# Ledger of designs, part 5: VHH binders against Transcription initiation factor IIB (tfb)

Target 1, 335 residues: Transcription initiation factor IIB (tfb), of Methanocaldococcus jannaschii (q58192)
Amino acid sequence: SVDYNEPIIIKENGEIKVVKIGELIDKIIENSENIRREGILEIAKCKGIEVIAFNSNYKFKFMPVSEVSRHPVSEMFEIVVEGNKKVRVTRSHSVFTIRDNEVVPIRVDELKVGDILVLAKELPNIEEDIEIDKKFSKILGYIIAEGYYDDKKIVLSYDYNEKEFINETIDYFKSLNSDITIYSKDLNIQIEVKNKKIINLLKKLRVKNKRIPSIIFKSPYEIKKSFIDGIFNGKDAKVFVSKELAEDVIFLLLQIKENATINKKSINDIEVYEVRRITNIYTNRKLEKLINSDFIFLKIKEINKVEPTSGYAYDLTVPNAENFVAGFGGFVLHN

## First folded at step 17 (VHH; from L05 with G100P G109A)

Design M01
Fold by ESMFold2 at other seeds, look of step 19:
Formats: structure tokens, C-alpha cells, sequence
Structure M01 (fold): chain B 335 residues (1-335), chain A 123 residues (1-123)
């Protein structure tokens, strides 16, 4: 089973979002009228939720969840792999490794440093037709990462040397007949924009949550790419104070066939996460099925005993697939 | 050395008030935007408020707007947060942070952080 805070990308009621698995499952169980108990395990039926799981062709797809479960635990194990991707799981839970060119489950308590784990190389790219401009998607990413808005205005700040992006921002909002005010102080630029339509759109997208909106996870590749470019401000690395936003970004990167390494830093008890993009990723395997798979194979760097976040561990059932993707970096977990 | 030192935290009953201070040293305080960020127990950091280099512009998270007031005294190199009508959900460790930009919003980019001051709101 999996720790409360572990991120999982889901599709629910047509929306794609990254949630904490424990928050999701606790809510389903607490709202269920029909809870089944098997020993210490609480189980509830689940409808209308899909998670990402791999099929027999080693390809990831959204697949229905039939049941969710939780049980009390006193310990968890944090597995850290190359690139500092990590997941917290119970000792008896199985993850996936490769043996003799086969992807097979292995229990957490059988793992050792240096063992190979299966993680996501890429995730399904669900593309719906949406009325979102590439320029807006880039600006939206920047607003989520750094911007402010209220009922009256949108506020964006730039370094003066970001001239191209500054001009793109100004030109975009001018094309929408917006009221734009520009302030300068030394090498810093602030742009204030009044545009009621855009502010209402930001409210609909719940941009103040500082999370990637569902419409972006469902957007065409080019829109996802532009959004990511806005988040990263055209750079290959970004520091996030929000772990949740960093997790969202990593799942979105996987949808556009990119990946990331993570560098966690602590500044006076504030944890920050440097996410560095990796754009060209190839499986270092020879078998055609593995080369063409959606998997990357990474070595375990650390296995640490840790405290459970909620006192419970969580799991879900994906019929026939018996796996799902979760964790910081996209681990493949057995269910 | 560049430093930010928060003070003024404590225990208070719901509906009460506290005033936080942040003493800045080792840099030209009036060149930088400043923010308050809080971390509630078991949660990640949450941006609270920001103020421009001059104090001429202020910004607030919806959860605190109308209850909290950010201010600065550039002559004293001090940032303030007046917190009124406190609620249990305001319980958190409150940090002041320096923006590399003059206007202070975009807390992902804060390059200097204080150690924080604890605010606890309960009966």
C-alpha cells in the first residue's frame, strides 16, 4: 500500500488532475454506504475514476478503478531512485523490476540499493479540442508559477532581460484590447493587465490554487508544451516552493515525452524542489518490447524507513492490469 | 550576511490579533519586494501577502484579505504583518521572504527566507 501524500494522476468526471491518494481514498470511503472489511482492510467500490496503468504491450493507459482500500500501518519505506524520484510504500507492497527482460513485481522488503525499478518514461497524452491559444497557455503557466490576480487585475513581474517574453505578454493582451500598465524599477518590470474576460477565465480554472488546471492536462501537445515553457520561463530548470505544483509539472512533462530530475533543498524548514527537464530519454535495453515501452529503468539509491503520514496506507484495484502509476516521479506500483 | 529575522508570534484566541515583524539586514531593503509565507501543520507553504519595494503596492491571498495588513518601514529595514480576526486555520509558522524582484509576488523565486515565527490560534 501507498502513503497518504503520494501523488496520483486521475481522470474523474471528465477532469484530469493530480491528487493525494490518501485524500482521494479517504473521501471515497467516508462517502460510501457500502464498506466491506477484510481484517484490518477497509474496502469501498469505486465508480467514475480512472488511473494510469500499463497493459500487456507495456503501454500506459487510463484504466478504471473498481475498488479503493486503506488499512492502518505503523511504518512506511521511502524508495529513492536515480534522479531523486521517490515514493513511500509499505514493506509488503510490490513494485516492478525487470528480470530476464520481463517486467515483474517485487516486494518492497526484497529490494536493495542498486536494484532496478520500473518507472514511467511517458504517460498517455489525452488531447481534446480546446479554445486555448498557445500564447495564452504560456502566460497561464507564468501566472500559476509567479503571477497574481484579483477581481480587477492580473500582475506579472519580469527581469528586464526577459525582453522577448515581456513583448509577447504585452502583444497578447493588446490583441485582446486590454488595459496595460507597465512599471519599471532598475532592471525589474511589472506589467498590470485589466481584462475581465481573462480574470473570469482564471477564476474558472481555479488558478489561485496554484495547480495545473485540468484543461491543460487534456490539451493538445503544443498547448502543454507552451504551458510548460511558461512555468519554466524558457529555462531547463525551475525551483518550486509548492511540492504539489512540482508533482503536477512532472506528470505533465511525462505527457509530452519529457522527464525530470529533482533536487530537494531545505531553507529554514521550507522545502523547495528544483525540477530539471530531460527532453531526450531512451530505454537502455535491447529487447524491442522494452525499447518501445513507456518505461524507464532506474536504480535504487536509498531505502529509508519513515513514518506514515496519516496512520493509514492506501491502495486501489485496477482489474486485469493490477498496477497503477503514483509517486513523485511516476512509479509503477502493483495492486 | 543577508538575514531576515521574524518576531511577534505567539498563542492567541480566535478573533484575536497579532503583529509580526521581520528585521532585515545585509542588503538594501528598499530595493526589494517582500512577502509573508506560512506553513500550517502537515501542509506545504502558502503565500499570504506581498508588498512592493516602496510599499506602494500590496497583495493578499483571498484567505486573509480584509483581515491582514502588510506594511514596511524602509527607514527601519522592517517588514510587518498585522493580523486581525484570527481563525484557527491561520495557525502556522510564518516566514518573511525576499523577492529577487522589486514587487515581491511569485514566492517560488524568494531567495532569502527567515526562520519563521509560530502563530497558534486556539482556545
Amino acid sequence: as target 1 above (335 residues)
Amino acid sequence: QVQLVESGGGMVQPGGSLRLSCAASGFTFSDYGMSWVRRAPGKGPEWVSAISYSGGKTYYADSVKGRFTISRDNAKNTLYLQMNSLKPEDTALYYCARSPRSWGYGWYAMDVWGQGTQVTVSS
Scores: ipSAE 0.559, ipTM 0.831, lowest interface PAE 2.2, mean pLDDT 89
Fold by ESMFold2 at other seeds, fold request of step 20:
Structure M01 (fold): chain B 335 residues (1-335), chain A 123 residues (1-123)
Amino acid sequence: as target 1 above (335 residues)
Amino acid sequence: QVQLVESGGGMVQPGGSLRLSCAASGFTFSDYGMSWVRRAPGKGPEWVSAISYSGGKTYYADSVKGRFTISRDNAKNTLYLQMNSLKPEDTALYYCARSPRSWGYGWYAMDVWGQGTQVTVSS
């Protein structure tokens, strides 16, 4: 079972999004007319939701969830692996390791620092025909990461030496007949844009939530890549104050066959997350099934006892697969 | 030593008002945009408001727009947040933060943070 706050990428009603597993499951259980109880376990049937699970070929796919469950718990264990990816799980829950070139479950209470865990190297990159282009997607990423907008204007700031991106931004909005005002102070540039059409599009995409819109998770590779480039502003690392946005970015990076390391910093009890992109990922396995798999194999750095977020632990049933992907960094969890 | 020190927090009834202050030292205050960020217990940080280096531009989160007013006094190196029509949902630790840019938003890129001042809105 998994902690309330653990991120999970889902497909629901044609939309792809990252949610907290506890919020999802609590909502399903509370709205269900037919709750089955097995001891302390509450179980509800689930329709119309898919999660990511691996198949017998060690490939990840979206697969339907048949049931969700929760039960009270008093303790959790936080497992931290290489790259500072982490997940909070119960002591009796199983994750996956590799033994004799086979991916096998192992209970959390049997884990030790230095053990190898199976995580996602890649996630399914579903691509739908969508009506946004690379230039808009890059600017959209920058707006979500660092921009401001309201009913009247969009506001973006740059360092003066970011000349190429400044010019791209100006040219894009000029091509849309926008009212553009440019301010300069020392080495800072601010661009204010008045364009009601674009502001209405940002509202439709719910950009104020500062989350990756579903249309991006469903977009072609080149659109995803341009959006990510906007988030990172051409840099290899980005600091996020929003853990939820950092989690979204990690899942999107996996869809474009990139990965990341995570560095948490604390400033007066404010946690910030530095995400550093990694584009060159190797497997340490020689068997073709493992080389061709969607898996990365990472060593455990820490196992820490922690308190549950909600007093409950949560689970999903994925028929036949008996696994799903969740957690900060894409852990594979047995069910 | 760059420093930001918040004050003016406290307990207040729903519908009440409160004024926060943030004293800045160790840098040229009038060169930087500034923000207020809040953190409720068990939640992540939420950006509240920002103000440009001169005070000429202000920005607000939708949840506080029309109720909160950010201002600054560059002669006193002080940032303010006037909070009116307070709701229980406004209960949080409020932080003063400096933007590396002159116009004060970019709530994902703040480089200096204060220690925070507690605001509690309760009957």
Scores: ipSAE 0.508, ipTM 0.807, lowest interface PAE 2.6, mean pLDDT 88
Fold by ESMFold2 at other seeds, look of step 20:
Structure M01 (fold): chain B 335 residues (1-335), chain A 123 residues (1-123)
Amino acid sequence: as target 1 above (335 residues)
Amino acid sequence: QVQLVESGGGMVQPGGSLRLSCAASGFTFSDYGMSWVRRAPGKGPEWVSAISYSGGKTYYADSVKGRFTISRDNAKNTLYLQMNSLKPEDTALYYCARSPRSWGYGWYAMDVWGQGTQVTVSS
């Protein structure tokens, strides 16, 4: 079973989003008319939700969830692997390792530092035919990461050395006949844009939530890539104050066949997350099936006993597959 | 040594007011945009308000707009947050933070943070 705050990418009512597994499951259980109990385990039927799971070809797909469950717990184990990817799970929960060129489950209480775990190398890139501008998607990424807007204006700030991106932003809004005002102090530039149509679109996409909109998770590769480039402002690393946005970005990177390392820093009890993009994905080439898989194989760096976030641990049932992807960095978990 | 020190927190009844202060030292305060960020129990940080280096531009989260007022006194190296019409939902640890840019808002990589001051709104 998995800790409350662990991120999981889901498909629900045609929307793709990253949620906290505990929040999702608590809501389903609280709204269920019938709860089945098996000892300390609370179980509810689930309809209309898909998660990412691997099939017999070692490929990830969205697959339906049939049941969700939770149970009280007094301890969790945080597993940290290469790249500082991490997940909190119960001692009796199984994750996946590789033995004799086969991907097999292994219980958390059997793990040791140095053991190999199976994580996602890439995730399904669901590309719906949507009408979204590549140029807009880049600006949208920057607005979500660093921008402000209200009923009157959009506000974007830059360092002067970001000259090409500044010019792209100005040119884009000029092409829309926007009212643009530019302020400068030393090497700092602020651009204010008045465009009611774009402001209304930002409201419709709920950009104030500072989360990746579902339309981006469902967009063509080039749109996803342009949005990510906007988030990162053309750089290879970005610091996030929002853990949820960092988690969204990690899952989106996996959809475009990129990956990342994570560096968490704590500043007076405020945690920030540096996400660094990696474009050269390591592959295991001992067996053709593994070489062609959606998996990356990473060594465990740490196993730490930690307190549960909510006092409960959570799990999902994915019929036939009996696995799902969750956690900060895309762990494969047995269910 | 660069430092930010918050003060002015406390307990207050719903509908009441508080004024937070943030004393800055070890850097040229008037060169930087500043923000207030809060963290409610069990939740992640939430940006509250930002102010440009000169005080000429101010920005607010929708949840506090009209109730909170950010200001700065560059002569005293002090950032302020006047909090009116307080609600139980405003209960949080409030931090001041320095932006690496002069203009303040939207900057996710605040480079200096204070220790926080607790605000509790309850009867």
Scores: ipSAE 0.539, ipTM 0.828, lowest interface PAE 2.3, mean pLDDT 88
Fold by ESMFold2 at other seeds, fold request of step 20:
Structure M01 (fold): chain B 335 residues (1-335), chain A 123 residues (1-123)
Amino acid sequence: as target 1 above (335 residues)
Amino acid sequence: QVQLVESGGGMVQPGGSLRLSCAASGFTFSDYGMSWVRRAPGKGPEWVSAISYSGGKTYYADSVKGRFTISRDNAKNTLYLQMNSLKPEDTALYYCARSPRSWGYGWYAMDVWGQGTQVTVSS
């Protein structure tokens, strides 16, 4: 079972989003007409939700969830692997390791520092034909990461040395016959844009939630890539104060066959997350099935006892596959 | 070294007012945009308001717009947040933060943070 706050990418009613597993499952159970109880377990049937799970070819797919469950818990274990990817799970929960070139489950209470865990190298890239282009998607990423908008205007700020991106922004909004005002102070530049059509689109996409919109998770590779480039402002690393946005970004990176390392820092009780892109990924394995798999194999750096977030631990049933991807960095968890 | 120190927090009744201050030192205050960020118990940080380097532009989260007023006094290296019509959901630790850009707005691009000052809105 898994902690309340662990992120999981889901597909529900054609929308793809990252949610907290505990929030999802608590809502399903609380809205259920019929809860089955097996000891301390509360179990509810689940319909219309898919999660990511691997198949017998070691490939990730979206797969249906048949049931969700929760149970009271007094302790969790936080497992930290290379790249500072992490997940909080119960002692009896199984994750996956590799033994004799085969991916097999192993219980958390059998793990030790230095053991190898299976994580996602890449995630399924569902691509729908959508009506946004590369230029808008890059600007959208920048707005989510650093921008402001209200009912009247969109506001973006740049350093003078970002000339190419500044020109791209101006040219894009000019092509839409927007009212553009440019301010400068020393080496900083601010662009204010009045365009009601774009402001209405930002409202429709709920950009003020500071989350990656579902349309991006469902977009073609080039749109996803352009959006990510906007988030990172063309750089290899970005500091996020929003853990949720950092989690979204990591799942999106996996969809474009990139990966990341995470550096968490606490500054005056504010946690910040530096996400560094890794664009050259390889598996140091010789068996063809493992080379072609969607897996990366990472060593455990830490195993720590921690307090549960909600007093409950959570789980999903994925029929036949009996696994799912969750956690900060894309852990493969046995169900 | 660069430093931000918040003050002015405390207990207030719903509907009351507080004025937060943030004293800045160790850098040229008037070159930087500034923000207030808050953190309610058990929740992540929430951006509240931002102000440009000169004070000429201000920005607010929807949850506080019309109730809170950000301001700055560049001669005194001090940032302010006037908080009116306070609600229980405004209860949080309030942080002063420096933007690496002159305009201050940005969703957590902050490079320097204060220690925070507690605001509690309760009957």
Scores: ipSAE 0.521, ipTM 0.806, lowest interface PAE 2.6, mean pLDDT 88

Design M01
Fold by ESMFold2 at other seeds, fold request of step 20:
Structure M01 (fold): chain B 335 residues (1-335), chain A 123 residues (1-123)
Amino acid sequence: as target 1 above (335 residues)
Amino acid sequence: QVQLVESGGGMVQPGGSLRLSCAASGFTFSDYGMSWVRRAPGKGPEWVSAISYSGGKTYYADSVKGRFTISRDNAKNTLYLQMNSLKPEDTALYYCARSPRSWGYGWYAMDVWGQGTQVTVSS
């Protein structure tokens, strides 16, 4: 079973989003008219939700969830692998390892530092026809990462040395006949933009949540990539104060066949997350099925006993597949 | 040594008021935008408000707009947050933070943080 705070990418009512598994499952159980109990386990039927699971070809797909469950727990184990990707699971829960070129489950309490785990190398890139262009998607990424807006204006701030992106921003809003005001102080630039149509679009997309909108998770590859370039301001790394936004970004990177390493620092109980993009993902495997798989194979760096976030552990059932992707960095978990 | 020290937190009833202060030292305070960020129990950090280096521009999260007022006194190297009409959901540890940019908004890259001051809103 999995800790409350673990991120999971889902498809629900045609929308793709990253949620906390505990929030999702608690909501389903609390709204269920018929909760089945098996000892301490609470189980509810689930309709209309898909998660990412791998098939017999070692490819990830969105697959339906039939049931969700929770049970009380007093301990969790945090598994940290190469790249500082991590997940919190119960001691008896199974994750996946590789044995004789076959992906097989293994219990958490059987793991040791140095063991190999299976994680996601890439995730399904479901693309819908949408009316959003590359220029808007890049600016949208920057607004989510650094921007402010209210009913009257959009505000973006830059270091002076970001000249190319500053010019791109100005040119984009100028092309929309926007009122643009530029302020400078030493090596700092602030751009204020008045454009009611764009402000209303940002409200519709709920950009103030500072999360990746579903329309981006469902967009064509080139739109996703342009959005990511906006988040990263054309750089290879970005520091996030929001863990949730960092988690969103990791899942989106996997959709565009990139990956990341994570570096964190705690400042007065505020954690910040440096996400560094990795575009050259190679598997050290010779079997063609594994080379062509959606998997990456990473060594365990740490296994730490930790306290559960909510006092419960959570699980879900994916019929036939018996697995799902969750956790910070895209762990494959057995169900 | 660059330092930010918050004060003025405490317990208040819903509808009450508090004024937070943040004393800055070790840098030219008037060159930097400043922010207030809060962290409720069990939650991640939430940006609250920002103010430009001169005090001429202010920015607020929707959840506090109209109730909170950020200000600064550059002669005293002090940042303030006047909090009125407090609600239980305002309960949090409040941090002041220095922006690497002069205009304040951009808080995801704040380079200096205080220790925080606790605000509790309950009856």
Scores: ipSAE 0.520, ipTM 0.814, lowest interface PAE 2.5, mean pLDDT 88
Fold by ESMFold2, look of step 17:
Structure M01 (fold): chain B 335 residues (1-335), chain A 123 residues (1-123)
Amino acid sequence: as target 1 above (335 residues)
Amino acid sequence: QVQLVESGGGMVQPGGSLRLSCAASGFTFSDYGMSWVRRAPGKGPEWVSAISYSGGKTYYADSVKGRFTISRDNAKNTLYLQMNSLKPEDTALYYCARSPRSWGYGWYAMDVWGQGTQVTVSS
């Protein structure tokens, strides 16, 4: 089972989003009319929710969840792998490793530092017919990462040397007959845009939540890529104060066949997350049978005993697949 | 040494008021935008408010708009947050943070943080 705070990408009612597994499952159980109990395990039926799981061809797909469950726990284990990807799981929970060129489950209490785990190399790139265009998607990424808006205006700040992106922003809003005001001091530029149509669109997308909108997770590759470029503002690394946004970004990177390393920093009890994009995660682990899979194989760096967030651990049932993807970095978990 | 030091926190009843201060040292305060960020127990950081280098532009999270007022005194190198009509949901450790940009709201770009001052709103 998995800790309350572990991120999981889901599809629910046509929307794709990253949620905390404990928040999702607690809500389903607490709203269920009929809870089944097997020992300490509370189980509820689940309808209309899909998670990412691998199939017999070692490819990730969105697959239906049939049941969710939780049980009390007093301890969890945090597994940290190469690239500082991490997940918190129970001692008896199974993750996946490689044995004899097969992907097989292995219990957490059987793991050692240096063991190889199976994680997601890439995630399904679902593409729907989406109204958002490439120019707007890049600006949207920047607004989510660093922007402000209210009922009157959108505010974006830039360094002077970001000239191309500044011009792209100005040109886009000019093409929409927007009221644009530009302020400068030293090497700092601020652009204020008045455009009620765009502000209403940002409200519809719930941009104030500072999360990746579902429309981006469902967009074509080029739109996802432009949005990510906006988040990172032409750099290969970005520091996030929001763990949730960093988690969203990791899952989106996997959809565009990129990956990242994570560097957690603590500043006066504020935790921030540096996410550094990488396009190649070459390892010495060549497995010919699995070369066409959606998997990467990463070594365990640390296994640490930690306290559960909620006093419960969480799990879900994916019929026929018996696995799902969760955790900071895309771990493959057995059930 | 670049430093931010918050003060003015405390316990207050719902509906009460507090004024937070943040003393800045080791840099030219008037060149930088500033922010207040808060962290409630068990939650991640939440941006509260920001102010431009001159004090001419202010920005607020929806949850505090109309109740909180950010200001600065560049002659005294001090940032302020006047908090009125306080609610239990405002209970948090409040941090002062510096933006590397002069003009702007740069929520994810804050490069210097204080240690925080505790605000507790309860009966």
Scores: ipSAE 0.542, ipTM 0.830, lowest interface PAE 2.3, mean pLDDT 88
Fold by ESMFold2, fold request of step 20:
Structure M01 (fold): chain B 335 residues (1-335), chain A 123 residues (1-123)
Amino acid sequence: as target 1 above (335 residues)
Amino acid sequence: QVQLVESGGGMVQPGGSLRLSCAASGFTFSDYGMSWVRRAPGKGPEWVSAISYSGGKTYYADSVKGRFTISRDNAKNTLYLQMNSLKPEDTALYYCARSPRSWGYGWYAMDVWGQGTQVTVSS
């Protein structure tokens, strides 16, 4: 079972989004007409929700969830692997390791520092027809990461040495007949854009939530890549104050066959997350099935006892597959 | 060396007012945009307001528009947040933060943070 705050990418009503597993499951249970109780477990049937699980070919797919459950818990264990990816799980829950070239479950209470865990190397890249282009997607990423907008204007700030991106921004909004005002102070540039159609689109995409919109998770590779480039402002690392946005970015990176390391630090009780992109992803395995798999194999660095977020632990059932992807960095969890 | 120190927090009843101050030292205050960010108990940080280096531009989260006013006094190296019509949901630890940009909103990349001042809105 998994902690309340652990991120999970889901497909629901044609939308792809990253949610907190506890929030999702609590909502399903609270809205259910027929809760089953098996001891301390509360169980509800689930329809219309898909999660990511691996199949017998070691490939990840969206797969339907049949049931969700929760139970009271007094302790959790935080497993930290290479790249500082992490997940909080109960002691009796199983994750996946590799033994004799086979991916097999192993219980958390049997894990030791140095053991190998299975995580996602890549996630399914669903591509649908969308009404946004590469230029807008890059600007959208920048707006979400660092921008401001209200009912009247969009505001973006740049260092003057970012000439290419500044010109790209100006040219794009000019092509849409926007009212553009540019302010300059020393080597800092601020671009203020008035365009009601674009502002309405940002509202429709709920950009003020500072989360990756579903349309991006469903977009072609080049659109996803441009969006990510906007988030990172052309750099290989970005510091996020929003854990949720950092989690979204990790899942999106996996869709474009990239990965990341995470460096968490506290600044006066504010936790910030440095996400550093990795484009060279390797598996040190000889078997063709493992080389061609969607898996990466990472060593455990730490196993820490931690306090549960909500007093409950959460789980879900994926028929036949009996696994799902969740956690900060894309852990594979047994159900 | 580089430092931000918040003050002016306290307990206040709903509908009341408070004025927060943030004293800056160790850098040229008038070169930087500034922000207020708050953290409610058990929640992540929430951006509140930002102000440009000169004070000429101000920005507000929808949740505080019309109730809060950000300002700065560059001669005193001080950032302010006037908080009116306070609600219980405004209860939080309020942080002052320095933007790496002189002109704009960009709290996600703030490079200097204060330690915060507690605001509690309760009957």
Scores: ipSAE 0.492, ipTM 0.802, lowest interface PAE 2.8, mean pLDDT 88
Fold by ESMFold2, fold request of step 20:
Structure M01 (fold): chain B 335 residues (1-335), chain A 123 residues (1-123)
Amino acid sequence: as target 1 above (335 residues)
Amino acid sequence: QVQLVESGGGMVQPGGSLRLSCAASGFTFSDYGMSWVRRAPGKGPEWVSAISYSGGKTYYADSVKGRFTISRDNAKNTLYLQMNSLKPEDTALYYCARSPRSWGYGWYAMDVWGQGTQVTVSS
């Protein structure tokens, strides 16, 4: 079972989003008319939700969830692997390792520092016909990462040396007959844009939540890539104060066959997350099934006992597959 | 020596008011945008409000818009947050932060942070 705050990418009602597994499961259980109890477990049937799980070909797909469960817990274990990816799980929960070129479950209480775990190298690239273009997707990423908007205007700030992106932004909104005002102070540029149609689109996409909209998770590769470039402002690394946005970004990077390392820093009790993109796909296995798999194999750096977030641990059932992807960095968890 | 020191936190009843101050030193305060960021118990940090270098532009999160007013006195090197109509949901540790940019929003890029001042809104 996993901790309340662990991120999980789901498909629900045609929307793709990253949620906290505890929020998801608590909601399903609290709204269920038929709760089954097996000892300390509370179990509810689940319909209309898909998670990412691997199949017998070692490929990830969205797969239906049949049941969700929770149970009281007094301790959790935080497992940290190479690249500082991490997940909080119960002592008796199983994750995946590799033995004799086979991906097999292993219990958390059997893990040691230096052991190899299976994580996601890439995730399913869902591509739907969408109505946003590549240039807007880049600007949208920048708005989510650093921008402001209200009922009247969109506001973006730049360093003056970002001339290409400044011009790109101006040109795009000019092409939409927007009212554009530019301010300068020292080496800083601010662009204010008035365009009611775009502001209404931002509201529809719930951009104020500072999360990646579902339409991006469902977009063509080039749209996803442009959105990511907007988030990172064309750089290889970005510092996030929102852990939730950093988690979204990690899942989106996996969809475009990139990966990341995470560097957590604390500034006066404010934790920030530096996410650094990795565009090279590494392979360290000779067996063709493993080379062609959606997996990466990373060493455990730390195993730490920690307190549960909610007093509960959470799990879900994916029939036949009996696994799902969750956690900061895309861990494969046995269910 | 660059520093920010918050003050003015405390306990108030719902519907009450409180005024936070942030004293800045060690830099030219009037060159920088400033922000307030808060951290509620058990939650991650949340951007609250920002103000431009001159005080001419202000920005608010939807959750506080109409209730909170950010201001600055550049002659006194001080940032303020007037908080009215306080709700239990406003209970948090409030931080003053300096932006490397002149307009103050985009808080993830803040380069100087204060220690925070506690605001508690209860019963």
Scores: ipSAE 0.515, ipTM 0.814, lowest interface PAE 2.5, mean pLDDT 88

